# Ledger of designs, part 10: VHH binders against UDP-D-glucose 4,6-dehydratase (TGDS)

Target 1, 355 residues: UDP-D-glucose 4,6-dehydratase (TGDS), of Bos taurus (Bovine) (a6qlw2)
Amino acid sequence: MSVAGRAESLGPPDSFAKRVLVTGGAGFIASHMIVSLVEDYPNYMIINLDKLDYCASLKNLETISNKQNYKFIQGDICDSHFVKLLFETEKIDIVLHFAAQTHVDLSFVRAFEFTYVNVYGTHVLVSAAHEARVEKFIYVSTDEVYGGSLDKEFDESSPKQPTNPYASSKAAAECFVQSYWEQYKFPVVITRSSNVYGPHQYPEKVIPKFISLLQHNRKCCIHGTGLQTRNFLYATDVVEAFLTVLKKGKPGEIYNIGTNFEMSVLQLAKELIQLIKETNSESEMENWVDYVDDRPTNDMRYPMKSEKIHGLGWRPKVPWKEGIKKTIEWYRENFHNWKNAEKALEPFPVQPPFV

## First folded at step 24 (VHH)

Design bc3 (from bb5 with S52T V62D A64V T98A)
Fold by OpenDDE, last read:
Structure bc3 (fold): chain B 355 residues (1-355), chain A 124 residues (1-124)
Amino acid sequence: as target 1 above (355 residues)
Amino acid sequence: EVQLVESGGGLVQPGGSLRLSCAASGRTFSRYFMGWFRQAPGQEREFVALITYSGGNTYYSDSVKGRFTISRDNAKNTVYLQMNSLKPEDTGVYFCAADYWGKVWYKSKSYDYWGQGTQVTVSS
């Protein structure tokens, strides 16, 4: 009786060279990343995982929604069972992890939610990626993990000293991601970017919020003195940085993604007022500014060195004057892309920090 | 246009005190952040202190923190720098600066208006 060995029918070879999972793809930076990947890598399958929270919009992906190498999956990274099944079914080769709670003001009120989503969710994801033997896992962090400084610039070796719950959660998640490199030599890369601006951002952050407020004939609400400064990168430049890291980034390494362009919140408000209200009158500009209570903790600046990624051949290209005009124009037409966008324009209630 | 004129500089011994004044021209003094910078011989101009337009907030370089105090009187269009516990390393020309925009406040290039400076010499 001849035991006919059941030839396991090897399913047709996957028509795509690589399968890339991008989490948070209906968000801001990640949506730009997905668009870029889908357009520039037709031989890659791009899988967008997003839970479609309040700040997400599938309209950000409208230009590529019908592409053959694009797939959207609604899901939560905090659902360990779902994530496991996702990796089993989608045969993921590369992970770009953007999904996070990111609103700093909200993190003071909902700190545990930030911990849950940013830390636990990241842990679930990196664990599943490791089990699935993913080739590369890129974790998107923030310059805020370094904490604030007036005099020194932070490099990738600088200690993490976060000063708010958002930054703390991102920093904690880094520890988990890095641990997979240390323990298993799982190919993780961590990026730490400065502030990003451009189209597709939910209007709760300073730039889209100020733009939207002014476009709706409302005043900019400045926290504290407005003298805190941030470095701003345009969205396309940041995408190029991620592509650079994807191609040339070394496993186990951290890369700062920064810019020398620095602006205070107050200056930002005034410049936006000039651009949107088309005024050069100082007195008129002042009419569009209100001051509110500061955040419980508000770092004055996040100076960061980016020589490491420069060594990979990346530099920011889009000048502020160009990027901000494009951004302003986009919001004029696309503010309604979020159903609850008007709620984002309301002053954020500053609640005392949970000490 | 804002014109700034510094005064109050001079020679002082280590441990001594000086009070600098900067008088601003015009009626819009309260619209400007006021800063003090200093420049030692052969060195770059460095940030010393900043005061907000309302006078409600002040910022200092680490080197002068606890020793110097910036203040302003908007009714007099004047900003002050009280310098206590002066050290030889505090020697330099002190400049008053005004900024409407509230730019990167610790950088000299952020300020639109400058005084001519007043010499402060701390020497035994």
Scores: ipSAE 0.579, ipTM 0.841, lowest interface PAE 0.9, mean pLDDT 92
Fold by OpenDDE, last read:
Structure bc3 (fold): chain B 355 residues (1-355), chain A 124 residues (1-124)
Amino acid sequence: as target 1 above (355 residues)
Amino acid sequence: EVQLVESGGGLVQPGGSLRLSCAASGRTFSRYFMGWFRQAPGQEREFVALITYSGGNTYYSDSVKGRFTISRDNAKNTVYLQMNSLKPEDTGVYFCAADYWGKVWYKSKSYDYWGQGTQVTVSS
């Protein structure tokens, strides 16, 4: 007996004050954004567009899946005809564009796919949004577009100098988005965030990967020396930043979303080992670390200034000690939310099977 | 606890060379990243060089790159800083530092243990 899930008749589009399209909503940050929007803005219709790629999970949205002001649509932003029809039918007022290929390691191998999804897909989306006269279009970019630096902190006026295919694709997409402001005064806003951690992230990135490896009694695989540092923001803080930009961000402007909290990959591994394995022994900690070859290009750090968004009233709130514990606990229970989560734990590059 | 003792500082003419040494106490020297920092009068302490556990990797500030060389001898529990082509701007107190965690290695706050420092003066 096929439990035909009652498609609750979504009230007429006219019953909501705003209709917000969030792309990539079955992903990591976007899922938190959707949950926040649905819960905090009951008079907004939140439309989740996701193609449900390998890193996506609808379980990330389980808490709001039955809400009246939430709608999921499966689709690809690279399908121009589909996207056009979506804007015509769903009467979108605001777009939050999170959908992207984001795994830097994969971008070295599948660079053209990243270009296609991140650049062409974004171009399709912003074009359709412009034609539909959307009120606000927020493009979610990355701090990696600035390139690496040891001493210099980048602000929103700093030139883009990406050093990897992922960052290049995100930077290129920014150019398209910005061009709509320059040419048409289409109300776009670009954000550039530091690394984000928390629940709902596919375990291919450093934090969820290390957590998951350790929870499965596997070693952390450190690329190179592990002395490269990243700035880490907790997921809820980043969502608040996006909400701030949505409310107060000026059209045509760029906003860095950064934090002063910085940690090396090696330190991260050791801290996670201490927390998960409950050990203070140096010798024991070493047993949970393995070193692998470095990435072809691996920037040492991405320092950013965030004074601009601070001026809007946003600051990160969640301390590392709190955020990481919550994250660790979540993965203990939710690692299998993705069908192929174990594949994410494989070392990169995947050593060809020794035939 | 690791104790660090620097030596080898002194007065040298511009273009000259010095070799600093830092002796570490304890049995676990190989588990620490070793760094050199320097502090000029009225200035903040700044990163000079870092060497990894095994000595396989080294990092330098831009100001000393190509002129200074950091090395270590784990059997002797000693880290070295060979300073060549010294300039007046290299004048300051040089500190040896040790870090187990591999934290933000170019920041002084990341290091757990420090020496007392040795004075290096470059003057004509």
Scores: ipSAE 0.589, ipTM 0.845, lowest interface PAE 0.8, mean pLDDT 92
Fold by OpenDDE, fold request of step 25:
Structure bc3 (fold): chain B 355 residues (1-355), chain A 124 residues (1-124)
Amino acid sequence: as target 1 above (355 residues)
Amino acid sequence: EVQLVESGGGLVQPGGSLRLSCAASGRTFSRYFMGWFRQAPGQEREFVALITYSGGNTYYSDSVKGRFTISRDNAKNTVYLQMNSLKPEDTGVYFCAADYWGKVWYKSKSYDYWGQGTQVTVSS
């Protein structure tokens, strides 16, 4: 007797315990967040707001696209009228704000677009959330707001000293978000994460770009010497961090989300070459690397302390060796999930080698 | 395997100068980042300087910046550390290190090959 589990028709919007707006949900980290929320919180309505820019893919959400507690809304956070109407109609309880322009290289060329989307858009969103009396507003920032350092690790009290237009826009947006706490005691929380890697990321960032280049028998393009280091978190670990902050994060507080795992861009390239090309030959590895001019400003590292979020019980779990293999495998099959994926593999900028 | 041998250490007065050399064995010297580290008595080994493959880029710790110069001669498989305006706090064993991967270059654990070290003593 096959107990056909009656799909309980989740009743009208009034039947959900919470309504969560996730912006940028067709992107990278946010898509993982949405998938996690939809799967693990069936009593929550998850509303995905995304404008479907070049780096967005609804394929990232394919696994949950038909779930009853999931809704996709195409829209722009910079459209104040639309955003206002959204809050009025969708009765949002919680906001997770991921939507942003994030490509640092592009930020040097399209700086005003970054300002518009990341700063003005965030301001529109937090304002609307405040008016709608949202219970919690989480703003997703970056470790880059601290600027680069060789000797010091940054904590949540460290001053913001961004060195690129992307980081500047994220930092500026933080100011607006924080101002709502200061002025209105609106329950905002700011997170600052290290670099994130994993499936669903548009292949313009260093890890997915190198993976995709190599899988297409192209060379890794390294900016400068490649000695700049980044801390890398796997996507699922970061999602767990956001869930932790959502549950335990204090309003008005900032939480760093970092890891002790640090790797240079050059080492990253070589390691990916080894994994993807299945070679241990140093000579062969060199054949898969090209060097280009460095970015106008390229910080050597972003050391960050994460003791605060550790105090909430969060730790990264996924080892690099495991996470990167999963990532490589995913891109082998999913590179073409974006219409413009090949364009992401173009060098930026194309200049002669410096090494 | 790369073998590294440091030389040029010694006793010098404050304000004096020394030039350290590190000779590398093998045919692949040009494929390695070369670094200098130092260790004072009772202290941890600390980063001093790094030079890239071709010598096109150099990096220094803040404590030695402007006083020390790292250079290399790939034809001689040798890396150098010119130390000027030496201070008593510069006293320690100086180590040459090589790294192929370009890892976290300011951390000693990132380097695969090390010399035996050469003693530098700055004292009046």
Scores: ipSAE 0.586, ipTM 0.842, lowest interface PAE 0.8, mean pLDDT 92

Design bc3 (from bb5 with S52T V62D A64V T98A)
Fold by ESMFold2, last read:
Structure bc3 (fold): chain B 355 residues (1-355), chain A 124 residues (1-124)
Amino acid sequence: as target 1 above (355 residues)
Amino acid sequence: EVQLVESGGGLVQPGGSLRLSCAASGRTFSRYFMGWFRQAPGQEREFVALITYSGGNTYYSDSVKGRFTISRDNAKNTVYLQMNSLKPEDTGVYFCAADYWGKVWYKSKSYDYWGQGTQVTVSS
């Protein structure tokens, strides 16, 4: 079989060493994973499955869209007939399951959609992957399944205590995925990540939202005190973590993918104002911040230990100052990566009253 | 610049109460997030409580939640810590701290100004 530096017709499926299904591949984190896999593993066929919701963009994949080892399939993981047919026809060896609804504030308003996509969709997918004898299934979960704490850091043995519908749907999906290991020894691995930032993130999330607001001469809107803190991982670091888990992760195991870097929302806003508006004046920086006295609905901190994945040889490498600079530059040129990007700059909806 | 002076420490029996005060001198006191930390010998300072510059929000470590109350009086430039249902593990030196930036507020390194501390001892 030839090593090609030129376009060739793809041979039969056995001309690739592995066939990798990536769900949600037009989204944020998964698009970085696809780009990395396509570029760095030309002997793998990378299959992008995405339904192309509002957070997705095929522009995230434009640099590799013409590669011979890349294939896009539009489809919905909630369609069990479609998913079964996909596994019957594509001879998938490895599944990386990123597809999810991820916006915490929206999960309070649209909770049943989160259950449908995150729980039912994951169950459909893992069931079909098991029937097709897929050799590895990676489920991408979140540190939010642990719940919040100021006093302790969670490791993979800590119980799940989700506090919002998004985190609850991810925790429930983990239970379905883990049951296939327990019952059948189906080779699943679960990852639980800190918050990720970088290019390709739909600008409803705090980092790209503040960047985009400031670049359009609008104020950062701080909901509540802005003292909520999060750990932030740069996108390329998390891709390297997934590659490490793919190569070295043990079936049935859970791996935290985290960082010790923490930042409050208010500190984030003030740093972004300094970087984007080029001011150090405290009074001038306050002119770029609006406060909204909404009740906070999320935990103040999600502390997580990552010693298990450190034992596999992975650590975050990108310093905040480098990662945020690259992210600011990307949004300056790519705000219209999504058709309705301006809608993301609007305030979050008011949650309906509970009965 | 802000100078902070704590007072109100002392010896208290388990189950007792104590009220700490932190007097601030400085023209920008009302612009600062104010916190309390405590330190047992041989340990690092640990977060106890935070109050926002307006007094509208308060935060507590899990170990003191429900027992301690932080408050502030911006007219008097003073922060208070009401400590109820005290336990021997609450023993330590209590420090008042100030941060303008809203940094990671449960980390002692986030605070720019510190008092000298006041000793609290809880023993039978």
Scores: ipSAE 0.119, ipTM 0.632, lowest interface PAE 5.5, mean pLDDT 86
Fold by ESMFold2, fold request of step 25:
Structure bc3 (fold): chain B 355 residues (1-355), chain A 124 residues (1-124)
Amino acid sequence: as target 1 above (355 residues)
Amino acid sequence: EVQLVESGGGLVQPGGSLRLSCAASGRTFSRYFMGWFRQAPGQEREFVALITYSGGNTYYSDSVKGRFTISRDNAKNTVYLQMNSLKPEDTGVYFCAADYWGKVWYKSKSYDYWGQGTQVTVSS
């Protein structure tokens, strides 16, 4: 075997059938997506782009970190020069855009940061992807763009009526993404999901926060009445939905990714107390709940219909009892997955300071 | 065990008003979230309004917001529904319901105790 034969080898990037950029890949949902892609598509190069903020952890990718079809790049989607260079050098075919600021309570305090990351960052990304002639761009949005309702269930044709800065930033970002389809037929797809739970979620969100508080012998802190309700999807069900959209989703389309399972914050606390403290006594459960004022106001419900993605063959499969059991077990052994996990258990401010 | 009895239903012309009452007995009333639901023939019970156990917060379905007012008097163990600007689509049997922990409050399955219902008919 000659030395010339080895010297003529093409670079590793040209040996893969597709190259997939996943933004926010050290985060919650996106890390599950990366693990699934790396394991199930060994002929695809999976590129994880993450700034590594406080919600991110490279530990989320440990099981696949040594795979030859996985690559981590640290960078900021808001840096337009860096993003353009990235698309010029990595030969990206598919973009899965998960990177965002997502905490609703923080969006009332840090509203302009949400605009910068979610709107400007998405616009930078979709412009560079279009210029590089990427063959598919999936933008990950939220059911909160519809606004709240008790009576009406929203389908993908329903108008957006966001009611908080987080939802507003996602809705605005959707407009930029959709405009590339309308102007250029750039093959974008938008997904709008219910709330997701499972391993890898930074424990400032309600489910992992209550789990972690109870596991550390602390009370669940209920904002306001605790009557606000959300639909919760288990992480592996959401990954399967994204894979379905990636394979069967039509360019220019929007897909709701939802579930009929609903739970109030107060009911969630009750069930977690029963599971973690192993008690059925209402008086004992009362010892594990505290209340604080809920300001600013959040929507009470985000009802959503998902018949469109059901037509692609996807439905949620993980029942709540199974998903929450796995989640509780994960946090028992993995609370220190993030450097500053203890900070997640602190209360958030409810009103920004005034000048 | 909480027992609930509704009253105040009847026939009313469009644009009219009615006040429903729900008298509660049994366990401590002041510890329960209280709701009103309604049911037209052939339909599931639908959420109308909720009031928290202290009376400090109220929530309404979109179809009745601005027209209906829920209130409670914990000293009299009674919850009320003031219905103004009534429309034919408000016709149905109105049920009072109670829940201790505040589960998914716009779902009828979340409530542990129910009244027998009172008929409201809005007809020209």
Scores: ipSAE 0.047, ipTM 0.589, lowest interface PAE 6.3, mean pLDDT 86
Fold by OpenDDE, look of step 24:
Parts: structure tokens; sequence; C-alpha cells
Structure bc3 (fold): chain B 355 residues (1-355), chain A 124 residues (1-124)
């Protein structure tokens, strides 16, 4: 009796195995994520949702813009009707939520916008994802939700103690995302990453701003003393972390994505001056630094433990010397990828604290 | 190269005070962050205090906050550590350190130059 193997009818050639929604995909980290997904997962449909705010650029996605497994949709996560329709029409299986207001300095001036976009927008998105029975929802948060510390390293069980409106909005959004796990066992995963650097970042953040200032023969503007330190991860390493979490991350869990590489803003400025201006003279280096008033609240450091994600097999791979050189070279050619990049180089006006 | 020489250490009773000095060689003293570290017997060297180029900002370890004061006189190429309300736990060799880069300032590895240290003993 010849067991005629039922040839499972290969559904129409156009059927993707999974459909992945990436929000904020015309931004920095998310654009790298999309590029990686499109290139490495040809059987996945990657849907980029972005509202194309000032810091977004479709040039970040130019390498994959014509791929069959890539789709761009312009839209706002705060539009609940649009988001609902999106899930109904695009049959989303996985959500990677990167879309956020992220500029800390701006959050002091436009705090309600951060609340609206980061908290309400996230709530709209996770709700729609839940209704659509998405199989995995990854929320991208920040190490800043822990607050600053000099001596203590934070793990995933550490309490959230944000010290700025940006971090507060991200922390609040986490609470909403987590609530879907608690109430519905909706498969959410939260990531908290250190500072990320590399190509495609709008030049308002410290590394791209300093690079761009120096490349335009302008001085680095250091807030306060510049002794605040940050841990820096290269963009490709962070993407690998997200891929690891996507594959191996457990629903309902939080994963820190950090590095032991730590640098002060002042040191960063000096190193960039050396690299870009090709000088080793201390006196010359000082000519490329200006000091400005500090932020209303500026944490000195965000020490974070990453043993949990290490247990999943992830480690940062790209050394600072390599990553920063690649970054510098990219900005030399790509600074004008944003319509208003020059505006980003201006000192951020420190508004007096609203008494 | 910057040479650093500490002075002012000694024996003091609990609750007492000491003032440490660190003299730096060279004309570029104002270009360095100056820090104090200490090392107790059998322990690792730990951060005590830091002062910025102009003296406008100071940083302290939690263990010495409110008791110790770091200051500098750039005209004299000297950094000071006023230590008040001394405790037996403050006993150790105190080191002066200089950093040009402003690296991770609470880590000893961040500093370019070190003194030989001065002994501080707090005992009844």
Amino acid sequence: as target 1 above (355 residues)
Amino acid sequence: EVQLVESGGGLVQPGGSLRLSCAASGRTFSRYFMGWFRQAPGQEREFVALITYSGGNTYYSDSVKGRFTISRDNAKNTVYLQMNSLKPEDTGVYFCAADYWGKVWYKSKSYDYWGQGTQVTVSS
C-alpha cells in the first residue's frame, strides 16, 4: 500500500512565511533592523511603518527599497483607526516597535508630545496587535528607564526610576506593554539598550552631532563638564541583539542590551577631534571644544548588566575603533540625507526650568 | 609628563581632620582633572574625589560626601583634599591622580599620572 505522500500544495508563490511590522523604520536602529531582516529573511514580508518625522530618512533604506519582501507605509501610530486598519489589511505576525520620540533635550521642552507619541502611541499599537493576535510583540525601550547611578549596575529586575521626560515616557509605555502580558498573556518582550551609534542616526545625538560639527569645521558643544559617561553599542551589534531576542526571547521577559564599553562625552569629543582633525596636540584639540549649559537633569551614567541576553548567546562584536571609523566615514558622505540636518548642529536652547 | 607629589598624611584620632596636598610639576596643570584615590590594606584602590580644570565642579564617592572637600589652586599647581570627621574606615594610602581626557573618572585606569601616595591612619 504505497503511502502517496500528499504533496502539500505550495500555496501561491507570493505567500510569505511571516509578516513583520517594524515601526519607526525610517529612523536609526529600526532602519538597520529592516535592512537586516529584508536581506537575511527573504521569506518574511517586512512592513515599515513610519510617519517620516524630522529625524527620519528613507535614504536609510535605499539599499532595500526595491526588494519584493519590503513594504513602506507612511502612518502615525497615534492614529488608532489607521493602526487598526493596518493590522486588518497587512496580517501582521510580529511587531518590532521602534517608533518613538527619542531626543532627551527636546523632551524637556515638548514633554507632552513625548507622552503622546511614546505612551499613547504604544498603547494604541499594542492594543491593535493584541486584537490581531500577533504572535510576538517586541517593545524597544532604553537603559534610561533605570535612572542614573554611579555605583550600582541595573539588571532587568531593578526598579524603573526615570529622571527625564523621555525616559519617563518610555517607562510608562513599558507598563502598558507589560500589562498585556499580565492580563492576556499576550507575547510581549521588552528590550532596554544602551546608547547606540553608527550610520543612519539623525545628527542631533552626541556622536553624529560631534562628527558632523567637526566635519564642518565647527566646535563640539559639550553639556556641562562632559564627564557624564555612556555605554556605546554599534548599530549592527544591537540589531543582532534584537534578532536574538526575536528568536530566543521569552514572552513576558525583559532583556537588557548593554556593553562594558564606557566613555565620557569629553573623551568622546577629544577622540573624535583626533580622528577627524588628525591632530595629537592637546592645545589644538582644545580649540575644537566649547562648553554649554548642562541639561536640567543629566545622569552621570547608566550602568547596566546584560547577563540575561548573554545567556541567549549574544555579545557585542564590533570594537569601538572600528565602529567609530565606519561611522565617521558614513557621515562624511551622508550628512545631507536629512532635509534639516544643519539645524541639528545648533546648540539646543536650554529653556529655563518652568518654575 | 606630569609628576605628582602628595603630602599632609599622618596619624589622627577618629573625628579629627587632615588636609592633603598634591603638588604637580609642569605648566599644564590646568589642563588636567585632578583626583584623589585611596587604598586600604588588602583592598583595591577606590575613588575618593575629583575636581575639574577650573575647580568649578567636584565629585565625591558616597562614603566621603559631606566630610571631604577637594579643591585646587592652579596658580600653585596644587590640588587639596580637606578631610573632616575622619573615621577608622578612612585609613589607607591616599593617591593623587591627573587625567587629561576626562575618561571614566571614578576608575583608576582612567588617570594618566599618579603620585606615590601619602599614608593616612585614623586610630584611637
Scores: ipSAE 0.479, ipTM 0.801, lowest interface PAE 1.0, mean pLDDT 92

